# VH-VL binders against Large ribosomal subunit protein mL46 (mrpl17): the designs that were tried, part 40

Target 1, 243 residues: Large ribosomal subunit protein mL46 (mrpl17), of Schizosaccharomyces pombe (o94398)
Amino acid sequence: IQSSKPLSNSTPLKGCSVGTILIRSPILTRQPSEFEKSIYKYNAELWNELSDPLPAEFYFKKGSVGEKDWQERQKTLKGKESPFETIFGKERKEMESNKLLDSATHLQSRVTEADTKNDERSTLRSLDKSLYLLVKKSKSSGWQFPNTPVTSSEKALHLLCQDLLKNILDENSLTWLVARHPLALLKTEQEKTFLLRARLLNGLDVPNLQNVYDWVWCTYDELKNKLSPSSWDSVKNILSDRL
Key: E = the ipSAE of ESMFold2; O = the ipSAE of OpenDDE; V2 = 0.75 times the mean of E and O plus 0.25 times the DockQ between their complexes.

## First folded at step 22 (VH-VL; framework fv_zilovertamab)

Design z66 (from z62 with heavy chain S102T; at its last fold request DockQ between E and O 0.71; V2 from the best seeds 0.79)
Fold by ESMFold2, fold request of step 23:
Structure z66 (fold): chain C 243 residues (1-243), chain A 123 residues (1-123), chain B 107 residues (1-107)
Amino acid sequence: as target 1 above (243 residues)
Amino acid sequence: QVQLQESGPGLVKPSQTLSLTCTVSGYTFTDYYIHWVRQAPGQGLEWMGWINPSGFYTYYNQKFKDRLTISKDTSKNQVVLTMTNMDPVDTATYYCARDTGTPRYWSGYFDYWGHGTLVTVSS
Amino acid sequence: DIVMTQTPLSLPVTPGEPASISCRASQDVSSYLAWYQQKPGQAPRLLIYDASNRATGIPPRFSGSGYGTDFTLTINNIESEDAAYYFCQQYDSYPYTFGEGTKVEIK
């Protein structure tokens, strides 16, 4: 992590932009261990034992009028839903639904609804791979890394990058700028774009982006189909991929 | 027959919250983006925002971003517009409109519109 | 915001004659331009999308042309039922914006 740049250096004011390679790191869910499964089972069994009705002598003194009334009500409720079963039966049914969970249900937590629907805007897609954020500025524009113009020679690129991410991500998104230095430069005839690397820390909270026309979270392999050839060539050897 | 129908109060006091409902029929509700567009009396149309088929993604015109919420109730085939802190300048006819795009990609233009509902904001 | 400027704002027409409405965008919107017809007390009806494609059920007398910043709606062989307001709309960039409208009236 580096200190601030020397005072003798500055960035150009015109024709210069800073952009961000924002990465959602792989997020993997795991199957519960056999120990964890047994803890869930133990809790369910404990709940059932605590739900058993108490004897009448716990509520009433032996031979009292209240005991007689209670015993007579229990006799009339034979084969019917008792008041205690109504109160505790709902909680027991909720616990028993947890007992019916199986390994196939947990295995499917690794394949999300975003994967089955091919929701390219969701950070829940392709949990086992890195995803890279691309945006469009308009319907007619191409896909590009998020970027913003450099308006002052004295503002550090990493600060502009942080402002950029705050502008396009929702309020609940947490990001970490990996380094203060750019890792790539994209050059066109009209503009230079310095690219900095950042990570999305809370990738399970799917962002709803703002101030962009559209966005997509791409795997490494998908980047080559979205980016211009020159942009792809500038980043393909720097970015990592994971199958 | 594709039909969209707006409903809600015709009169709202300043600073109150407006809630409008767009009820849709005649098409697969979960296949299309829905937009809201308003038209002040004697003035042009103003686009407000959209909601995607699942209701998870929304986008709002920045003019309204702090006051506007669009949501869906798929069990009722309804899209709900909520706008807080109403002002007399918000007096307009409000339309819901169906985007022509696919479930994943909106197009930005509208093939079916509701009849509109006039909302007047005054003391 | 992209400003959409329509000319003329009022267009008296004679049945059987052609009419043209111009729409100019303040910025390049590619082909992402739609035209709508709105009759009094009614919601807009889509006529043209992507600058030149007729919407389903729209008579062939309606046509659109243009690209970038300059667009034209042409109504050939005007009929009395074509008296209405006509609006252009760009959908290249947020926020989507509409022209002020052109009132077409039968002379």
Scores: ipSAE 0.756, ipTM 0.890, lowest interface PAE 0.7, mean pLDDT 79
Fold by OpenDDE, fold request of step 23:
Structure z66 (fold): chain C 243 residues (1-243), chain A 123 residues (1-123), chain B 107 residues (1-107)
Amino acid sequence: as target 1 above (243 residues)
Amino acid sequence: QVQLQESGPGLVKPSQTLSLTCTVSGYTFTDYYIHWVRQAPGQGLEWMGWINPSGFYTYYNQKFKDRLTISKDTSKNQVVLTMTNMDPVDTATYYCARDTGTPRYWSGYFDYWGHGTLVTVSS
Amino acid sequence: DIVMTQTPLSLPVTPGEPASISCRASQDVSSYLAWYQQKPGQAPRLLIYDASNRATGIPPRFSGSGYGTDFTLTINNIESEDAAYYFCQQYDSYPYTFGEGTKVEIK
């Protein structure tokens, strides 16, 4: 049994880097389509119409503030056009009724302050979509996935990625490597970057990144505009709007 | 006219915490990044960090990362620098400076500076 | 960290003559270089940004040039009021770093 000497030709992988596709998963369900909204509205109205409320006298003392409030609410509900009129009525009334439905259902606006302010550094933007972290290493550099050069062949790529994430994220950020194997390879004329997939587990806590020049949390569609064409082509088929 | 003014204790004891306030006036406070830079007596300038216009994001020179906190009080048009465990080597004139960039993108160079405040760390 | 090296550190100049200060970066900083003037007891004043652009209110006698690693501040027709320290600053990468400063003295 000839002990084949491990060819420790640790030729430093000159020109190799390891990077991470760090993903903030969607926090909210997909925004319903206009059709879905219409169906939901129809069903809600139908349910309200079919609900035979018990006489107000059963729930409220006659002349009470509660009775008055209930009566006022009932007036608002009875004045609502039939579901048929709402579905087929002019576009303007749908917008007003949607505001009323939004007000009645304390449905917290799906639009966050980060969305309103266009804060691209926030993980609280675009809650219904996946966000992908891009960074700049310097002012002169382009947007890229977080990456670090492979300086030693002895350290596994997934460990290098963990160190990378620890270095750029704050202490409160929790990440998980999805796999130990690279998901993608970015090839430039001068450099190869192996990309591993990671997830941000606490997406509601906005991380303040360090050891990068700048960062942005991009939707899938926004990646195309920020990444180089070559980088985009390498990742476009393995990423999605909701991952 | 754009004005920045540093204020705080001129004397700090070793191991104590320094707190400096930068009060800004003459422009929209929420539109510009504010940086802190210090200069030891007879020495060069040393960049410490910045705070973004909203106050949500900060960046620190790694040299100071464990000791330095920059915060913003929008209601008072103030940026506050807090530095813990002061040492005589931290004796310097401390400046706050305005970045020329936009609320989203800072430039990295400074058009307006405070007059600076000398902080001496001594027993 | 990017080291910014200024030369010379002291520059005696006769009024009316030009002065030239060099700043070398240890790494390529593209055009992301600023120059400041600092008079004794005063805060720095921005002179040049993006290597060659004069800041607002800066006299035409001040000019900046360079790209990458080598930069130059030129002061044409030196005036007595130009006696000060001059600093270069890179802002391509963190941390931002300054040169050691050059003392311009009027003979």
Scores: ipSAE 0.881, ipTM 0.949, lowest interface PAE 0.5, mean pLDDT 86
ESMFold2, look of step 22: ipSAE 0.750; ipTM 0.891
ESMFold2 (binder alone), look of step 22: mean pLDDT 90; pTM 0.923
OpenDDE, look of step 22: ipSAE 0.853; ipTM 0.941
ESMFold2, fold request of step 23: ipSAE 0.739, 0.741; ipTM 0.882, 0.884
ESMFold2 (binder alone), fold request of step 23: mean pLDDT 91, 91, 91; pTM 0.927, 0.928, 0.927
OpenDDE, fold request of step 23: ipSAE 0.864, 0.877; ipTM 0.946, 0.949

Design z67 (from z62 with light chain S30Y; at its last read DockQ between E and O 0.68; V2 from the best seeds 0.78)
Fold by ESMFold2, look of step 22:
Structure z67 (fold): chain C 243 residues (1-243), chain A 123 residues (1-123), chain B 107 residues (1-107)
Amino acid sequence: as target 1 above (243 residues)
Amino acid sequence: QVQLQESGPGLVKPSQTLSLTCTVSGYTFTDYYIHWVRQAPGQGLEWMGWINPSGFYTYYNQKFKDRLTISKDTSKNQVVLTMTNMDPVDTATYYCARDTGSPRYWSGYFDYWGHGTLVTVSS
Amino acid sequence: DIVMTQTPLSLPVTPGEPASISCRASQDVYSYLAWYQQKPGQAPRLLIYDASNRATGIPPRFSGSGYGTDFTLTINNIESEDAAYYFCQQYDSYPYTFGEGTKVEIK
């Protein structure tokens, strides 16, 4: 994996662009099933009322994902909870029960005004899924990730992406570049576009974009219908890990 | 009958703020994008920006973005143009115009125009 | 900004004869071009959209053609009421821009 810091110095100026995959992360998680709620409550009660867990081999196959997660949990719990249980035993049980119940009550599916109006320009649509920003540069242009030409080899790609997002988002929008290196390259025989990943940190504030002709916030499944086939092929496997 | 009518002051002093109102009738107001276009005396037309049917989204010609605001009052069937720091070069007839597009997508050309209101900027 | 250049700027015509107005864009606007008529003391009236489609209620003597950067408005069988200014407008890219206009006069 190459650092994004020196990438701009190694790329030619002509025919190069940098773009940003800007993601509004899910704001709601799915509601836990009744089974999952029961497991959370049971484990909290088991933690308080039983001293020693059974060996991992009793619950899990050796080397399984469940065994690894269970072993890490056991390492985390050793010693850290002893002073707390001694001093605040009854209050801890009440606190954990209230916190778990509050969390479960907070998790729910919700349909917004943007969902009922099918407002594809709103970041409040599909709160349980990731949304990806696509833009049009003109009425005739296809949908693409926001991008800008690379005019100088001296400016790093991540700084160009920050400038790009500042130019198209309103002043109240907050973004964060996940990494300073590109995650994908869109290549035609004439042009190269390096794509960097960013997050919209305040996804409940619906931006009114400027300096683009039009925009949409797409789910992963909607990207296939909007992007060119070559662009879709370049990102479909990378983005499927980041729903 | 579809009608758009601009109203507001005919005279504004330099540096003051202009406020123009576009009142619409004869169609479902919340189904159309509305644009503002101006025309200096004896000159061509200049597009200023649009507002979407709900009034939530706007787009401004970059020339005016720092001093132009377009807003919408659905209860009164009105679109309001506000422009700060007026200058004598802003003397023009101001039109509001209806986009021909759908409620969710604009087309970029206009089938109905208001009659225009002349705004003169002078001391 | 896309510059829209109209030719001619003034066009004297005789009733019954055809007239043509050219509009040239400084870059490709594809088919996203409209034509408007503006009579003195009136707002513009939409004639043609998408380069060649006649707007509702526009007489068949008005027609448009072109694609890309070169567009033509044709008025067949000129009538005296056609004396007006005619403007083209591109709507492919922001900001939307208009031609400077062509004054069509009967003599």
Scores: ipSAE 0.779, ipTM 0.899, lowest interface PAE 0.7, mean pLDDT 79
Fold by OpenDDE, fold request of step 23:
Structure z67 (fold): chain C 243 residues (1-243), chain A 123 residues (1-123), chain B 107 residues (1-107)
Amino acid sequence: as target 1 above (243 residues)
Amino acid sequence: QVQLQESGPGLVKPSQTLSLTCTVSGYTFTDYYIHWVRQAPGQGLEWMGWINPSGFYTYYNQKFKDRLTISKDTSKNQVVLTMTNMDPVDTATYYCARDTGSPRYWSGYFDYWGHGTLVTVSS
Amino acid sequence: DIVMTQTPLSLPVTPGEPASISCRASQDVYSYLAWYQQKPGQAPRLLIYDASNRATGIPPRFSGSGYGTDFTLTINNIESEDAAYYFCQQYDSYPYTFGEGTKVEIK
C-alpha cells in the first residue's frame, strides 16, 4: 500500500489572474442617419396622408340623398351622449388625459442625465453603445478590467469570475458569463490575466461598485484611452462599439 | 466660510440604530465628496466611507458595509449616516469631513472637518 | 488593510527644538500620505498632503517628506501651540487608514 504522497500544496500560480470583460449592451438602437430620419419622416407623413379619410364627397355625390342622410345621422350621433359617457365621461376624460400624458411618452431623450453630466460611473450613459467596465484597484493603479489573482488551481476560472463580480457589484446587479472559457489573455512581464466575457443584464440599474478604488463604464473608443497599450492591443480586435 | 456640523443623539442603546446628520455650508454642496470618520476615545481615527457629490454613489469600509448607510439630501445640504446594530465598541466621536477632490475625482484626504459628535453606546 | 505605524507614540519636545515623527506603511502608498494635527477636543486639521505639500494656512515650520513606505513629519522650531496629536493617513487604497497618533508634548 504505497502511501500516496499528499498532493503537494499547489503553489499558488504566482502571476496568474482571472478577469472579466463586463459588458453593458446597447439599450437603444443606433442613431438613425439623417437619411434614415428623412425616410422615417417621409413614411410617417405618407401613412398619415393615406390614412386620412377620404372626403365625404368621395362616398356621396354632393347634394345627394345619401349625403343628406349621412349628415343627419352624423348630427344624431354627435348629440347622443352615450349614457356611458354621461356616467363615465369624466373618468374617461381623465383616463384619456392621463393616457395622453402617458402617451406623451416624451421620447426619452437619447441623451441621459449621465451623458449630460459626463458620469462615467453610470451604466446609463451612451445608451446606443456597448459599455465596458474598467476599475482601479488603488489610486496609484491604472485602469484595468476587473480581475482577481488565481490563488487556487482547484477553482474553475468561471467560478472565480463569478465571485469577482459578486464581490464588486451590488446585490441588485445581474450578470451572466457568456462562456466558461477565456476570451483573451493579457500578458505583462509579471502577470498573465485570463479574461472572460460577461454581460450585465440589468443595465438600467446603475451598480454601485465596492471593493475597488474607482470604476468607469467605457465605450469601445474610450477603452483605448484608458487601458495600457498592451491591454488595448490584446482586446481591440475582440471588442466592438456594439457588442 | 466652509463649515461642517454633525448632529445626532449623544446616547444610543445597544442594538439600536444610529442616525447622524452632517450639515454643510460655505461652499457648493454638490462639488465635494463627504467622508465619515470616527474616533474612539483615546484611539486613532477610523475611516468609515464616503458619498459622492451627487449622492448617487457611496463607498463603505468593508468593516461597516452591512451596517452603514450614507445618504445625501441635497435640498438641505445634509449628509446622513445611518448605522444599525450599535454596540458599545461603536462609542466614538463621529466626524464628517470634506474631501479636497473634484466632483469626479476625490483626493482621499480631508481639508475641512466637523467638530465631531460624541456618540455613546450604553444600556 | 494597510497598516500605518507611527513612531514615537509620545514625543516630549522643548520649545525651539525640532520634532520628527515617523510613519511607516505596511505597503507602498507612493506619495498618497497626509498628516493631521489634532488638539484636544478639536477635529483633526490637515497639515500635509501628498507626503510633502503643506495645506493652506499651515506654517512653514511644518514639513513632510517620504515616498513609498517611510514618511516623516518634521516640525521645526516647535512652539507651545504645537502640542497636539499628529496622525498620518494613507489614501492609496481602501480602506483609508490612519496611524495610531503621536502625542507631542511641550516640556
Scores: ipSAE 0.882, ipTM 0.952, lowest interface PAE 0.5, mean pLDDT 87
ESMFold2 (binder alone), look of step 22: mean pLDDT 89; pTM 0.922
OpenDDE, look of step 22: ipSAE 0.862; ipTM 0.945
ESMFold2, fold request of step 23: ipSAE 0.765, 0.757, 0.761; ipTM 0.892, 0.888, 0.889
ESMFold2 (binder alone), fold request of step 23: mean pLDDT 90, 91, 90; pTM 0.924, 0.926, 0.918
OpenDDE, fold request of step 23: ipSAE 0.870, 0.878; ipTM 0.949, 0.950
ESMFold2, last read: ipSAE 0.752, 0.750, 0.730; ipTM 0.886, 0.884, 0.878
ESMFold2 (binder alone), last read: mean pLDDT 90, 91, 90; pTM 0.924, 0.927, 0.922
OpenDDE, last read: ipSAE 0.868, 0.868, 0.872; ipTM 0.948, 0.948, 0.949

Design z68 (from z62 with heavy chain S102T R104K; at its last look DockQ between E and O 0.60; V2 from the best seeds 0.75)
Fold by ESMFold2, look of step 22:
Order: structure tokens, then sequence, then C-alpha cells
Structure z68 (fold): chain C 243 residues (1-243), chain A 123 residues (1-123), chain B 107 residues (1-107)
């Protein structure tokens, strides 16, 4: 139950923005069940608001299969890792391995189908690569990571980032902030933009964005052609290390 | 010979749902974004939203997004506007208009407009 | 929302003379401004896009200029057929917005 301190009152708010590097990881062949989506959504919201995991009965109905699986995983653990990290880690790895086992046939089918459309607004494009969300605020604006001005020094950057994502994504979209602190800072003459990393957990559900003029899901190689040179230089090494 | 023609009821009672159809001809239906624009009597024009060539993407003016749906019927070369919970302030002439852009990128301005259809909402 | 203000709202003109209509945006719209003509009982007709480019089939007597917030439609050598309503539209930012229109009349 830890609070992240917002910008201090001594820090100027002028020209400060918070944004997100929102990543669609390569698609696994198995879309998460509705139960698994609910668990990811709930725990992602807890990660954004609380630091301590809640007891098992908070996550699951008493006596459910999910509760028993969670309890068995707790009994197997030997280290001091939190139950939250262990549950997500194992389940995420199992989901990714299952998708990889079936991926050769599905990826060939999905990549072929997605490439025939050449739809850069779809998260089903380039299923074998990470995609990064860029937006335009207006027709005249350049492509940039989603961002919003910092208008209050009392709200933590990660909470502003959650509000940003809720504002631009549809209600069916699920995201997870990887960390509560910025990973990068973009500076210009008049602006500072703190970038936080987030992941899109939609599986095969394609978001239809709102409150942006246009959007595109770019591969790493495509980012160089879309971003300003200064923005590209600020993120290229950070993003290249996460193949 | 590009043509757009709106059709639908001229009179709607309050709280009912409006459905307007834009029938298009003289161009490849799947190549253009289509917009809806309305004009209340004695007022300026008001942009409502668009639908992309395939019909998978839409964008709505925030003022209408809770009531407005735009869809396509490619078998009939039709774009359909649906607005729920109509109110007398929604009385207007409704236009459909063709965007000048490409199938992938809309431009935001319109080279062909329908003739408009007047919809009156009264009790 | 970006407010588009047209002046004048009514413009009496003499055939053969030039006429100008102003359109002012409440914030910068770059060059993303179009002009339309609408005669009574007819659909709007695109005249100018991107502030200064004539649409296909539009006579050279129509020209547009401006950038940012201030835009002008100029009609040289007014003809009687040019009596109509004229309105601007910005398409830089959502929602797209229109001017209130200028009624051009032969005096």
Amino acid sequence: as target 1 above (243 residues)
Amino acid sequence: QVQLQESGPGLVKPSQTLSLTCTVSGYTFTDYYIHWVRQAPGQGLEWMGWINPSGFYTYYNQKFKDRLTISKDTSKNQVVLTMTNMDPVDTATYYCARDTGTPKYWSGYFDYWGHGTLVTVSS
Amino acid sequence: DIVMTQTPLSLPVTPGEPASISCRASQDVSSYLAWYQQKPGQAPRLLIYDASNRATGIPPRFSGSGYGTDFTLTINNIESEDAAYYFCQQYDSYPYTFGEGTKVEIK
C-alpha cells in the first residue's frame, strides 16, 4: 500500500507530459480464457494501485479450480517471491509456451492473412514481432507515443498513464504497466515527456482507438521512419534490447 | 457520376431510434471513407463521424458517441447511420459525404455530398 | 472544439468585381482548410482544399490563401452564377468544424 510520490510542488509543471510506450508482444497461439483475462485485469489494476497481493479468496471463489491451483502453486514455492509474481510468472510462461507449440501453423496462417490486408492499425499485423503504438493528436502533428500533459503535481505519473490509456483505448482493452516509474525521458526546447512502459494484453482483440486523430502499430524497424530523429535516438537502444 | 443519396423517415418521435441509409454509386464503394454531417434549421453544419472503406473502423464526434452507430452493408453499397434516443434538438438535415482520401488514409474534406434528408423530431 | 468564424456573413457583390471571404480558426489548423459552395436546393460543392488548391473542375477565378488561423477565399470576376452560400471547414483536429457561412448575393 505504497504511494508513488507525485511531482514535487517545487517542480515546474509547464511543458511536462507523461506518455507510454505501449507494446503488443508477439501473439501466442492460444487466446487467454475469460477467466485468465479477468485475473490479468484484476492483478494489473492491483499492481497499478497497491503493492501487496491480496489473499487467495479475494482473487477466486472459495473452492474454485483457480483457487486450488493458486494454493498448490503457493505450496510449491521455496523463495521469497510474492505470490502475485509467482502466479503471473508461471501462468504467463505456460500461456506463451502453449502458443509457441501451436505457433508455426497459426503464425503462418495469421501472418499471411494479416499481411494481405496491410492494415497498420490492427494489432494482428506482424504477429511474430513486437508492435509499438504511435498516435497523432491532429492531422498536422507528427507521430509520437501517446501522451498527456501533467496538470496536477499531486497525481503520480503512473496514475496519469493509466488515465491516458483509458482515454485512448476501447473498453475491451487490457493493459499492464510494466513499472511505475519512467523508463525514458524525451526533451525538447519546451517539453519534457516522461515515458512509462506498458503492455497490451488483448490477445486477438483489435482495439479501435478514440480521442486520437490517427494511430499505427509499428514494428521496431518502422519506428525510425515515424518518429522524429530526437525521439528515435532517445528510445532506439532501450527498445532494441528487448527483442 | 458519383452519387450519394440519403433515405429514411422524415419524422421521428422523441426517444425513438433513427436509421438513415446512404446509397452510393459511380465509384468503388470499398475505396473511400464516408462521413455523416448534419445541419439543424438556422444553424451551421456539424460533423458526426466516419466509417472506413472496409467498415471495421469508425470514429464518432464525442458529442454523439453514446447514441451514434455508423455501419456498412457492402452488398447493397450502403452506409447506415443509427442514432438512439432522438430528441427535438436533433431535428436537422442529415448528409452523407465522401472523403477524398485513400482506402488507408482519410483526408478530412469531402468531394461529394448527398442531397440531404430532413429529419424532424417532434411529439 | 475549434471555432471557425466567417466574415462577412452577407456579401453583396457586383458582377465583374472581386470578392473576398475571411475564415478565422480559434487555433492553428495548419493548411487543413477547405471551402465549399452551396446553391439553394443543391448539395455542397468542394471548391478549395488544403487552403489553396482548387478542386477538380473549379474555375480559376476561385482561389484560396492562408495558413494557421487566417484564411481567405477570393472570387475574381464575380459571375451571376456565383451567388450562393460559401463555408469553410477545418480538418486538422477532431471534431471537424465549419464556419457559419457567407451568403454571396448579386447587388
Scores: ipSAE 0.737, ipTM 0.883, lowest interface PAE 0.8, mean pLDDT 79
Fold by OpenDDE, look of step 22:
Structure z68 (fold): chain C 243 residues (1-243), chain A 123 residues (1-123), chain B 107 residues (1-107)
Amino acid sequence: as target 1 above (243 residues)
Amino acid sequence: QVQLQESGPGLVKPSQTLSLTCTVSGYTFTDYYIHWVRQAPGQGLEWMGWINPSGFYTYYNQKFKDRLTISKDTSKNQVVLTMTNMDPVDTATYYCARDTGTPKYWSGYFDYWGHGTLVTVSS
Amino acid sequence: DIVMTQTPLSLPVTPGEPASISCRASQDVSSYLAWYQQKPGQAPRLLIYDASNRATGIPPRFSGSGYGTDFTLTINNIESEDAAYYFCQQYDSYPYTFGEGTKVEIK
């Protein structure tokens, strides 16, 4: 059992930082494209047409009063009434009317107040997309992923990242580190930043950030406009619109 | 005319909670950030924190983070400062001040100030 | 925290002469510096913002200069009404911090 001497060289890694890509996952499914909507509609119609597979003989005995009545109705309705509709049409209408009364079908707007107000500080915007947290350390600084200098070589990067998240997020904000290893490295002329991926677990709660100058929750597309070109190039291939 | 007015108790006992109200008039209340700044007698100015126009976001000086709460009552055009566990060292004139920024972005400097209210913490 | 150091702390000035107050930041604050005037028993009044811009209603005799760490407030042709405390404030980073103040006295 060779006692690996702890490499005590506590030389502060001058110029190294640890950061986090903090993600609010999508809360809603993506909106279907017009093409997808058309396919869904077509399929629904097809299934509806195919769902009446039973011949008229299944519903009416040959020569019955019901068959004659259906045949007469078919003449008047130009064949638009299925035997099923003739027999159960009232019940279907009632069911359809009752479905309309199901207040539960009020599809809540996918657009939130944060969307309407363009509140970029809110996690309740763009519910169908992933949001990524960017911060400013000062008014003069650019937007960047949350980061902190590595002050001690003794503490693992994932623990430093956890401390960072705890420092900037409120106590009610729950985060999870996806991995203990860095996902990306941002290199500037003066600094190296190791980025770890984290997820916000309580996406419905809006964090009020502290110990930063400002913050924004950006979609993937918005990141390009906020990040430096070098930072964007380092993360563009590892991030997506829905992650 | 833009007016800010601080109101509250002039005397607070040690360990008690201070509550101050800033009443705003003369402009659209929901368009500006409000800051709190205090000044101990014969001393400099100390920034305490801000509240955004909607009241949803606040920022606190870390020195006061555990004791300070800033809230907004839009219906009354009021911003309320609450500070717990008051100490004689907290004796100061407290000011509310308007930030010159937009509803979306604060500027960080103040164009209008209240007259200030003196709060003395003593037994 | 960014420390703002003002010099001098007391400045006696003769009417008609210029007065100059220096403010040094412990860190680079870019142009994000404001100057305030405070008279006894009054709230601070904004004089200069963004290091060199005069606030509305401020006389032209007040001017600000500087960038980064070193800033100067200049009062040209000082008047008796200019007797007050003057404070610099940085707003580049939290917490916002003020200088100690300079007392301008008229001789």
Scores: ipSAE 0.861, ipTM 0.946, lowest interface PAE 0.5, mean pLDDT 88
ESMFold2 (binder alone), look of step 22: mean pLDDT 91; pTM 0.923

